# Designs tried in a protein design chat: miniprotein binders against a7ua95r516to809. Part 65

Target 1, 294 residues: a7ua95r516to809
Amino acid sequence: ASLSLLSISDLVPDLQFIFFWMSNAIEILYFIQQKSPAYMQTIELMDDKAGSKESLLSATISANEEAMTILEEVIMYTFQQCVYYITKTLYVVLPGLLDCNPFGTEPSSEQCRRAAGVCVCAVCVMPEAVRRVVSVFQTTSDLLQQYQVHSEIQSQMFAYLFFFTNVSLFNQLIDKGPARGWFQRSRVLQIQASVKILLDWAKGAGHNHLAQKFFAKFCSTVTILASPPQQLSQMSWKALCAEHPSLKPVQLHRILTQYQLMAELGPLPIWQPSSEDEAYIYRTVDLLESFENH

## First folded at step 17 (miniprotein)

Design jl8
Fold by OpenDDE base, last read:
Structure jl8 (fold): chain B 294 residues (1-294), chain A 86 residues (1-86)
Amino acid sequence: as target 1 above (294 residues)
Amino acid sequence: SDEAERIALDARRMIEEAQRLAEQGDHEEAIRLLLESVEIAARSGDPYLLVKVAIYSIILALQTGDEDVIRRAEEVLRRAKELLYS
């Protein structure tokens, strides 16, 4: 109940706090990494007063290793906290993306936070459900930029968030899709359009490669389901496996089976799994994605 | 120099005591000692003491939940950074 009211805006103060300390920890880490070699060299060039140099060097190495280890732990901790808060918000807003009708005239309820007055930016013209998801990512991006977090950490953050989003959307679609009518062609096309808006945002934000990589499974599923029966019925199991390598055999089989039922297609021998894949198509444990694999 | 070594030892003891106090939940006294240690650490000429002060200020800020301690931790961190980059 209480989770449904949680917006990313409500978490901004907490995230700002964590990002501040994380960014400083990262800055200190890089400072040490850059200065330590020169400092050690300075010790090595000092006049050797009877073993004092070796002891000082050893102590300096130890201090460097300790500092690096602790900083890495702090960075990891703060990173995990950020991910926890952000994914908690994503978990709340992501289901709305599957129910979203991007072709409907939803009134643009929220003005762009950056503009006084009527904003016609890409975010303001988004359907509300898509905008809520994008807002989580945009807020994350804005915070990472505000605190000048290193690009590698930003990439790792978005990689995980896209991974989480893909797993969440994929699992919901596979598990609940048939019952909720999300496998119906009209609904699939809505989902496809909504995902395209999200991917277009990710591209505009500089995360195109990550988005394509981590959304591959969900996008493949949506692409298959959006395909016209006349087109998809001409594709062999092997061709579909090759075109959608992100899907496990069990997942592809499930998608095709549900598609066949939805489209009222008779048995399609062309979609029959290969003898090699036949052993895997019944592994229901592998049907849904795990959040633990990242 | 023998003086720099004595200063470094003093700074290290203060930082270690601050850490111990923080672990015991005495965050206010911990941050006070860290703040005092910053200038001493700088005088030692050992940059790793300043780094250690900075690290412990970050850790303390993340653990304390006390707004005044957090503010003081920011001050410690700022000062440590200023001295590290000087």
Scores: ipSAE 0.770, ipTM 0.937, lowest interface PAE 0.5, mean pLDDT 90
Fold by ESMFold2, look of step 17:
Order: C-alpha cells, then sequence, then structure tokens
Structure jl8 (fold): chain B 294 residues (1-294), chain A 86 residues (1-86)
C-alpha cells in the first residue's frame, strides 16, 4: 500500500486562478498609488464655485484610503492561499532530503541515461528527493513570472517558502535525527551536499540573500554536525553561540549534546552555558520551530 | 458639471447595491450590476468609481465558485482596466 504523493502539477490550475486575481489586485494598487497625487492636484486646481472643492477633495481622499485598504486585504488573502497550496506540497516532499544520497546517485532522468554517456544537465545528477523540492520552487517561480507578479511580492513569497523549508527540515533533524542516524558524519555530509543544491538553485534564481537569511538555522545545525567533534569540544559556549546566532540556547545545547554522545567524546555535557543561557537550555517549548511567521 | 455629479451618484448607488447583493450571496445579480456600472462609472470622471468596480469584480470572483460569474468578473475587470488606464 503505497502512499500517494501530492504533486505541484495537480495544484497548478488552482494556483493559476489565485495568481491571476492577485496580480490584478497588485496592479491596481500600484496604479492608484502612483496616480492619486496627480488626480488630487487636478481637484485642488479646479474653480471653487459654491465651495464644493473641499467636499470633493475630502471624499476623494476617503475613497483612495478605502480602495488601498481593500486591495491590501485582497492581496494578503490571495497570497496566503498561494502559500497554503505550495507549502502543502513542500510538507510532503521535504523529509526526503534527509534520507537521500547525492554522492552516488545515477542520472535521475531517462533522457540523461539514454544519452551517449555524456550529460551536463544539473537535473541529471540531482537526487530524486532534491529534484522534487526544486520542482516546487521552480514551478512557483515560473507561475509568478507568467502572471507578471510584482518582484517585491515574488521576494516575499520565496522568503516565506524558504522560512517554511528551514522550519520543516530543522524540526525533522532535531526531532528524529538521533534515532534515524542523521547525526552520523557520513549522513551529515550527504545532507550538506543536498542542501547545497537547494542553495545553488536559490542563487541562480536571484534569491541568494533570502536563502542565506531564512535557511540560517538549518545550515548552522548542519555546519556544527559536519565539524570535527574534537574541534567543537575545544570551543567555549560563548564562542559557539557567537558562531551560530541563529540557534536558540536550547537548540544549540541539544545539538552539541546529541553530537557529543554520537561521537563518544566523553561524559555529557562538556559545554558549559552562561548563567543567563542556563535558564533557557531546558525550555523544550523553544526546541522546535513554529511554522507561523515569527 | 451637474451631469457628471448625477452620473457619479448613479454609478455609486449601483456599486453599493452590488456589494449588498454579493454579501447576501446573490452573485449573479451582483456581477450583472457591476457590469452595467462600468461605463457609467467611466462617464462620471471619478477614477475611484472605476477602481471600486474593479475591486469588487476581483472580490466576487474569489468568493463565488460559479464559473459563469467568474467569467463575467474577468470581463468587468478587463473593461474597467481599459477605461481606467486610458
Amino acid sequence: as target 1 above (294 residues)
Amino acid sequence: SDEAERIALDARRMIEEAQRLAEQGDHEEAIRLLLESVEIAARSGDPYLLVKVAIYSIILALQTGDEDVIRRAEEVLRRAKELLYS
């Protein structure tokens, strides 16, 4: 009994519908923001017979504020619907990144296997699990371009998608990592290589700064786990916190403690938190990240 | 002028009635009134009446689920934009 996988392709018609109406709302909002000063000026220059100019200007200001408010609400609503559909697909495909092996994979497409042994396509060397995630990002990017969505809204969309991706991967790694053997050195290096493929996609798509910002927590975790355990044991708690500011004290302490145990460096713990951080390293409510914008 | 003021009042009343009908769930009558109001709003000389027609066509399309209402909302929006950007 194989579980069915949600495909981004199945959601494209719904996304096309929402993007069409969202892009039009954005277009109209931009138009009135740019044109309203000129229109207000025409009212102020009109002949003020019977004193009606001030009442017209007041009504026009009120109409402008009402229109902008409603358009902003429509844009927010449609944006949230788009991210709902897209993150629904991301949620089911992201865990596979933690179990795939990018180092020894065969070409993933039939076209690359049928070529006369020569293929230079990045997709042909990409593990299937990574390809599924990239496909969601690429399909989203293609739709945003197709509907000419304003570049600022496109950036906000990918900021949220990268945030969601980071939370999903980080929570899986922290929650299931020790039991699944994901803290083992060879596995960590495989995870690191898979994430590099995602970061390379984001850079090529023009979203490098967003990916660096929003993947920081997961990337910091993987960087720690990829470091030689003996090197980490020689660093102070303060130095580790300074190197990894994206990690909360409870998160950093849990990662280090679990990694020390897996590396068999000695009795736990060997990292002594500061007095202020000591109060927070046992707050398990802070261990996992929320999927809500924060 | 006084004619433009009367035309604007007529368009405004039609748009407000369309909003009321949409809130009551009568999406077919709401889009019919929006479609009728487009040219009247354009004649008023008040661009914010055209903007309001466009806004409520978008809202109605997102609320309705009825493909015929959605198609008519697309036509209202297209025409409102043509007149607004002219």
Scores: ipSAE 0.803, ipTM 0.948, lowest interface PAE 0.5, mean pLDDT 83

Design yk10
Fold by OpenDDE base, fold request of step 18:
Structure yk10 (fold): chain B 294 residues (1-294), chain A 85 residues (1-85)
Amino acid sequence: as target 1 above (294 residues)
Amino acid sequence: DTSEELRKRILELIIEALRLFAEALRLARSGNPEEAEELLKRAAELMKEAAEIARELGDPYLIEFAELLLESVERMIEKLERRLS
C-alpha cells in the first residue's frame, strides 16, 4: 500500500498480533523472575547425593538465563516492530499538523469509535489534522492497556514516539518553514495552538512529563517564532540560550536569522552569538536533529 | 538420580519450546503464518510432555512453568488461526 494511504486503523489488526506476542512473552518472563529464586533455593536445600544437586542447580541457572534471554529478544523484537509501524503512520500525518488552522470551524469528519452516537469528547472536537496525530497515540495507548503491557515498556514506547514526533516536526519546520510560510507569526500561532492541543492530550493520557521532555526543542522553536518582534528584539543571545537550553547554537542562530528576515528587522547586534558560540553557529551538520540519538 | 535427570529434561523441553515460540514470531512477521503455526503446535506438544513429566515428579515450579508456556502457545495458535480465517 502507498504510504499516503496508510492509517493507524489499517494497522490495528497487525499491531494487535504483535502486542499479543509481546504480552505473552512478558508474562512468561515475569513468572521466571518471580518464581525461579525460590525454586533454586529449594534445590540448594536438597540432600547432596554425590554432587547431584550442584549439577541440577547449574542446569537450572543456565536454563533460566537462556529462557530469559530468548524472551527479552522477543520483547525487544516486538517493541521494534510496533515502533516501526506506528512511526510510519506518524510520518504520514505529522506534516498536516504544521498546515493546520485550529481556529477554523471545520467539524471533525470521523466520530470517536469509543462512543455509541455523537461523542463530544476532547478528541472529537479537535481539528482534523490534530485528531489524526492524536489518534495514532491514542490507538497505541489503547493497545498497550488492552494487553496490560508493563508500565516501563509503555513509557519507553511513548518516549520514542514523542522523540520521533519532535525530530520530525522540528526538522520540517527548520528546513521547509521559510518556504512554506510557517515562520509568519499568524501561521506560527496556529502551529502553537495545534501543539498545545496535542500536549493537553498527552497530559490527560498521563504522559505529561515525557511530552514536556521530548517536545522541548520544537516547543522552544515555536515559542521564539511566536514572540512579538518588540519583545524578541529586546532579548540577548545569552538570554535566549538560557531560556531555550534545548536548542543548539546553530539552531538558535538559524531561527533568529529567519525570524529577522521575515520580520524585516535588519541586523540586531544583541542577537550576535558569544565568542564561545561563534564557532558552533557554522556547524550545519548539527542544524537538523538526527533520529539516531535516541 | 533419575528425578534430577527428568528435571533437566523438562528444562530442555521448555528451552526448545521457547526457541520455537521465538522463531514462530519471525516466520509470522515474514509472511509465513502457516509455518509459524506448525512451530507453535510443536511447542505445544513439547509442553504437554514437559507438564506430564513434571506432574509425575510432583515439581510445582516445573508444572506451573510448562503449563503457563503451553497456555501461552495455545493462545497464540488461536490468535493466528483467527487471522488466517
Scores: ipSAE 0.835, ipTM 0.961, lowest interface PAE 0.5, mean pLDDT 92
Fold by ESMFold2, fold request of step 18:
Structure yk10 (fold): chain B 294 residues (1-294), chain A 85 residues (1-85)
Amino acid sequence: as target 1 above (294 residues)
Amino acid sequence: DTSEELRKRILELIIEALRLFAEALRLARSGNPEEAEELLKRAAELMKEAAEIARELGDPYLIEFAELLLESVERMIEKLERRLS
C-alpha cells in the first residue's frame, strides 16, 4: 500500500502474503525431510526385475536434493523480504525513542484513558514513540506465530531486528546527539528508561538472550552516559574497555568526550587511552556501525 | 520397468512445479503478479498430472507430495487473485 510507513499495520497485508508463502515452503520442506528417508527404504525393497532400482534410487536422491535446495532458497528469499519491510518501518520509528520523555507521557490510547479505573494494557500506557517500536516487534511476533514459523527461524528474525535496532539507535545517537542535546544527563536518563521498556518487552516475549546480545553496544553507551560523574571519573580507560567490550576505541573515546563536555568537567581529558588503543581513537571510519550483518 | 519410469516422471513434474513456484514468488514480489499467477496455474496443472499418475501406481508418498504442492499452489493462486481484483 502507499500508506504511511510510520505504522507496521500498513504493511501487514504484504507481510501476510510473504509469511504465507514462507509457511507453505516450510511445510513442503518438512514433508520431504520427514518422509523421504522411509520412501527411499521402500524403493530398496521393491522387486528389481529390470535392474533399474539403482537408477530410481539415484533419481529420487537427486530430486530430493534439488527440491530441498529450491525450497530453502524460497524460505531465505521470503525471510529477507520480511526483514526488509520490517526494518524499513523500524528505521522510521526508532529515532523517536531518543526524543521521547517516558516519565511524563500520558497514555497514548483514548480507549485506555476512557476505561474506568486503572488501564492494564501495557502498550496503551507506553510513550507513543516506544509504543510504535514495540508494536513493530509485537506484530512481527504475532505473524510468526499465526503462520507457525519454526522457532529457530523466529529467533533468527528477531536476532536481525535487534541487531538493526542497535545499529540504528547507536548511529543516530553518535551522529546527531550533540546537535539534539541527547548527551545531556536528563535526556540520557529518559533514553535509558525508554530502552528499558524495549528490553522488558523482549524478556516477556522470550527473546531476552537475543536482546542482551544484540543491544550491547547501545546499552553500553547509555550506561556510560547515565553514570554519575564521580563514579565514572574514577574508572580508568582500561576498566571502561573491560566493562564495555562491545565499544570500539573510537566509539568509547567519542562517548567520553561528549560526557565530559556535558558534565562540564573541563577541557583536560580525564580518560587516557592505553598506548595500544591510542592508534585507534581517531579511526573515524570505525565510528558508525554498518547495517550489514557480521 | 514401467513403474519405475512413471515414478521418475512424477519426480520430474514435482521439480518443474517447484521451479515454477519459486519463480512465481520472485515475479509477484517484483511487480509482476499476473505472470506469477500464470506460472502457479502451470504448476497446479503439473501437480494434477503427477497426482493422477501417483494414484494409478498406489504410491502414497508421491500422492501426498503432489497433493501437498498442489494445495499450496492453489492457495497462492487464490491469494494472488484477491489482490489483483
Scores: ipSAE 0.770, ipTM 0.953, lowest interface PAE 0.5, mean pLDDT 85
Fold by OpenDDE base, look of step 17:
Formats: C-alpha cells, sequence, structure tokens
Structure yk10 (fold): chain B 294 residues (1-294), chain A 85 residues (1-85)
C-alpha cells in the first residue's frame, strides 16, 4: 500500500494486536517483579532436605531472570513496532500541518457530522490538517488506555512521538520553508496557531511537560519567525541564543538569514554570531535534526 | 519426584511457554499467523500442565504464575483467531 494512503484507522487492527501482546507481557513481567521476591523468601524458609532448597532457589532465580529477559524483549519489540507504524502515519499527515490555515472556516470533521450533527468538541472545530495529526495521537492514547499500558511506557511512547514530530516539522520548515513561503509572517502565524492547537491537545491529554520539552526547537523557530521585524531586529545574536537554547548556532543563523531575506532587511550587525559561534554556523551537517539521536 | 523437582519442572514449563509466546509474536508479525497460533496452543498446553502440578503441590506463586500465563496465551489465541477469521 502506498504510504500516502495509510491512515491511523487502517493501522488500528494491527496496532491493537501489538498493544495487546505488549500489555500481556507487561502484566506478566510485573507479576514476576512483585511476587518473585516473596517466593524466594518462602523457599529460603523451607526445611533444608539435603541441599534441595539451594538447588530450588538457584533454579527459581535463573527461571525468573530468563522469564523477565524474554518478557522485556517482547515489550521492547512490541513498543518498537507500535512506534514504527504510528510514525509512518505521522510522516504522512505532518506536512499538512505546515500548509494549514487554522483561521479559515473549515467544516467540522466527517466523523462528527455522521454521528450527531454539528459537534462543537475541540477536535471537531480543529482544522482538518490539525485534526489528522491529533487523531494519530488520540488513537495512540486511546489504545494505550484500552490495554491499560503502564504510565511509564505511555510516557516513553509519547516522548518519542513528540520527538519525531518535532524533528519532522523542524526539518521540513528549515529545508522547504523558504521555497514554500512558510517564512512569510502570515504563514508563520498560521503555523503557530496550528501548533498551539496541537500543544493544547497535548496539555489536555496530560502530556504538557513532554510536549513543551520535545517541541521546543520547532516552537522556538516559529516564535522567531513570528516576531515582528521591529522587535527581532533589536535582539542581538547572544540574546537570541539565550532565549532559544534549543537551537544550534547553525540553525539560528539559517533562520535569521532567511528572515532577513523575507523581511527585506539589510545586513544587521546585531545578528552577527559571536566569535565563539562563528565556526559553528557553517556546520551545515548540524542544520537538520537527526531521527537517530533519540 | 520430590516437591522440589516438581517445582523445577513447573518453572521449566513456564520458561518454555514464554519462549513459545515470544516466538509466536515474531511469527505473527512475519506473516505466519497460523504457525503463531500453533505455538500459542502449545504454550497453553504447557501452562495447563504446569498449573495442574502447581495445584497439586499447593504452591500459590506457581499456581498464579502458570494461570496468569495461561490466561494471557488464551487471550492471544482468541485475538489471533479473530484476525484469521
Amino acid sequence: as target 1 above (294 residues)
Amino acid sequence: DTSEELRKRILELIIEALRLFAEALRLARSGNPEEAEELLKRAAELMKEAAEIARELGDPYLIEFAELLLESVERMIEKLERRLS
């Protein structure tokens, strides 16, 4: 199936299967972790008949360790599989977020229209492009809850998904932004509003801290680009670095250079990198974020 | 067999069932769901045996462990069968 046609809904049956397997493995793992220490103590208190106790204890320890290893492998594998499929879906829908005009009157979601007429829920009033992204995250959340996946695993999954989303959006904005006109103030404001909707959803879903952490780079970029020229032209390179620590010098330099071109600003000495950063602004290999460093 | 030997046997059965459980996942994800189901069925049989021995011994931990794994495997079989249907 072409990647372009994959909706999160199409993946739900497969994801349900994987999540179910993961949930079962987690349940068994927690059982061992919680109950095995007491069991070993029980063995230690047994009457020692000719060294049989020590042998049983050793066998129990070995079996528990092996069991936990197997289960951890299953959990890790299923986690990776879930992330793989969910990120594929995100890859398809994320570009639409950058082209989205959230200030337009877009019709309510087809799903809510079919069920109950005009739904005024937060998801139904979202622009379609934003709703598609939110739908991926919401479906993931719903599945995690359905299968009662431990909160730590949920947090890890959302951390990765937000990381992936940030990297994808950031790289697209930096690479394609100038050519697509995404650096124009009006477009930037649209992007900012779209991202705010996503962040508001994340806050409502209980993932506010993770969202703030992992979207920092993209949000910083959008914040700079959304700044009025009169305001931004008064900020020094050092001040911008301090305010946006998530951006590498090469990234900040690229953003400012493109901003300058878009705003038809002459050379601004105040934006000149420090002598310390001057060597780093030419590291084009560090311009785009890597998906591998998570 | 001593009670200790029986407990060791139960643990062996549990480990084998877990191996089958893990391999069944790999098979299911590689497009061999029928083979995965066969491994899960075998795991279920092992856990039935383990649970029976554990009940005879009156070992609460081993009973609970074997029964928990059995239930998990049986749920997975049901889930897999629904997908193949």
Scores: ipSAE 0.833, ipTM 0.961, lowest interface PAE 0.5, mean pLDDT 92
Fold by OpenDDE base, fold request of step 18:
Structure yk10 (fold): chain B 294 residues (1-294), chain A 85 residues (1-85)
Amino acid sequence: as target 1 above (294 residues)
Amino acid sequence: DTSEELRKRILELIIEALRLFAEALRLARSGNPEEAEELLKRAAELMKEAAEIARELGDPYLIEFAELLLESVERMIEKLERRLS
């Protein structure tokens, strides 16, 4: 099946298998971590018959360490596999978020399959493009809960997924935005509304802090672009840097330059980069975010 | 002491079973689910042996460890068999 047709629902059976393996590995690891110290203490209290106790203790320590290492590798591997498949699905659906008009009257045709009749849940009233993105995150959440994955692993999973989403959306907006008209205020407002729906979902799902942290760059970009020219033209470079610390100087400069062009503004001395930042605004290699820096 | 040697043997069996468990995952993910199942079955047999020895020794930790791993492996076998059906 072409990547374009891959839905998160199609991946659920494979993800369930991976999560099941992960969950079992976590359970065994947790057992070792919780029970092995007491067992070693028990060995230490045994009568020493000709140094055999020390040998057993050493063997037990080594075996426990090796077991934990193997299990940690399994957990990491399964984690990476989950992330890999989920991010592939995100990659397919995320572009739709940028083109989404959440103010449009098009009823989301896909009703929640869980409800008998017309579901009016927050997900069912979402624009289709937003719903597709949320569905990926919701499915991930449901699977993590279903297999009772440790909260730390859940947090790491969502951190990465939000990171990936932010990088993807940011890079697309910066790279393709001018050409696609996404820098037009009306379009930006649509994007802002769509992202707000996603952030509201994340808040409702208990991931508010992670979402705010990892979407900061994209949200900052959208906020700047959504600002009226009269307002934004009154903000200095330093003020914008301070308000949007997630943006690198080169990124902010690019956004402002494109904004200036779009809004047909003349040169704005107030947006002149500081002497400190002047060297950095030309670092085009830093313009787009890397997926590897997580 | 024979009991200490037996405990060491149980630990060896557990480690081997865990290695098989890990390798089975890789095989299953690489498109070799049948081979993965065979490794899991082998791991299960190792854990049955380990659990038996541990019960004979009366070592609660090793019993629980071997049985937990056995149950995990058996659940994985069942899950894999359902996917292959």
Scores: ipSAE 0.835, ipTM 0.961, lowest interface PAE 0.5, mean pLDDT 92
Fold by ESMFold2, fold request of step 18:
Structure yk10 (fold): chain B 294 residues (1-294), chain A 85 residues (1-85)
Amino acid sequence: as target 1 above (294 residues)
Amino acid sequence: DTSEELRKRILELIIEALRLFAEALRLARSGNPEEAEELLKRAAELMKEAAEIARELGDPYLIEFAELLLESVERMIEKLERRLS
């Protein structure tokens, strides 16, 4: 009965604590990685009259290996904790991307709202649903920078967040799209515009390569669905597979089937799978993506 | 060699402090922040001892290791005490 919507702002104190612990562990791990090799060399140069040098060297190697293992486990645990809570927030806000109209006249910013009376602001393209997703990514980025988390770990975190976003949007589109009308051409164009705003954020934040890699499946889906019927019907199955390698045969088949239905192109299949792919177009076990395939 | 035995003791203190640091995190995240603080205080005591021994030996690596871990643990104690007060 006491249900609350999860928001990233509510999680910031917990995330700050977790990132602080992670940051401390990273600092110690970095110290070991940077200083231990030189220390080992100083031990090797010590006088070894009683054979005690070899015992110290062995103990030092063993201690450094155990220390690094403990710290890596702390970093991994804190990373998983952050990702768990951040993705719970994303789970709540991501469906809105599929339902929003980025071409609407109600601006999400005060500047665009203020300008609407005399001349409509052509720049106001951040609908509330997109803003909520961007806010999760931006808050995450700000926290990672605040706690000086190493850039490699920041990249790994955004790789997973983009992977999660792609899987969530793709699965919802495929699973709920027919019932929600998300395959209608006008709706697909709205989805495409909303995703472009998200991709622009990722580019501006320095994550363009990660976004290109991890959004490929959803972006391919939307690109196909946004294509004019005249152009798409002229493309062979092989050409579509080559242009969209991120899509499995069953996924491409499902997308094209829904496209043909919504474009009212008749019941006769337009796109004939290759003989190689024909065995796979009905493998419904492969239709939805797993959150564990990253 | 007494010097080498002391260096090995410092390494053992560091590893035990790291184990306490990691366990304190799990306790804090599972709703036991007071127990987590107690483990961090024990880790801090171990690192104060390790740093003293390392300074007697004049071992710059072990001094820096112990002092870095001590500083990290003390920052975490402050963070937990702020939340508990």
Scores: ipSAE 0.781, ipTM 0.953, lowest interface PAE 0.5, mean pLDDT 85

Design yk10
Fold by ESMFold2, fold request of step 18:
Structure yk10 (fold): chain B 294 residues (1-294), chain A 85 residues (1-85)
Amino acid sequence: as target 1 above (294 residues)
Amino acid sequence: DTSEELRKRILELIIEALRLFAEALRLARSGNPEEAEELLKRAAELMKEAAEIARELGDPYLIEFAELLLESVERMIEKLERRLS
């Protein structure tokens, strides 16, 4: 209902309502799944007066199947409602990740470290932009735990949220990166640090496998862009495709083109696409990702 | 058998209440919370009837089913009424 909200905290009452409805449906569904088989056996043992035991058994089977269908629809609807509102919030907060500085050093903190004789380095402080994204993930995790949602449903929800995050960040980087200066090395390293904070959250929350799977495209992009020129220039196109299978040829070509420009490695292409891929490096319709499942 | 006919009646009440429960959710989410509350109250009445019949029969499965759904519907009514306040 509150589609224009920028903060997940403003959506919590609506999300609590939806998760409460979901949890009640799950409880009833679980009851049917656990108790119905034994009940069917008790019907088989009943005294068969007037030959109506088979009719009761058939009616019981039909009713339980319809009940489970209705409850599964409620669970699916509530899942979709949660995902809808959560991703609307993510859509608003995700762009800030590409334009923030996680290497912030407070003047008093840096001065204190120099006075103590410690080697000065940037501490990874959670920028407001990263905090907003982490807050969405953490609030979602807290709600799922509060309502005791099954681990399979929790995994499906985070799989979609990570997929959505990956697509949103990748598309913005590719589409707006040249104009925003996001391919400059200092910016790429800042983006890499911000993404690491998200990956660390996912690992600590027990979603490491999902994060590695569903962030693969954006992480591959940042890994390539962050690579030292001496290391990357030694890799063939075929080797890069094998190391980064999540990237389509047009995507890899665009990333390498921007990399070569920013590293000032000259105008001649360093990475020669394979004969198979040559037909696809200019397919601009495949450059940006869809938010739809294919 | 009258006992088996009553069990079939309980199952019919449960299915109707579940349909009302699901429709109430859609109404609440589409901006019709007063109508959603009306459907939930009707579902609660069905489950009170179902639980009463199930207790008279002494059918533990149908008692638990009806009481679980009644408790769920009543919790949702309370939640919805607080939002309408």
Scores: ipSAE 0.788, ipTM 0.956, lowest interface PAE 0.5, mean pLDDT 86

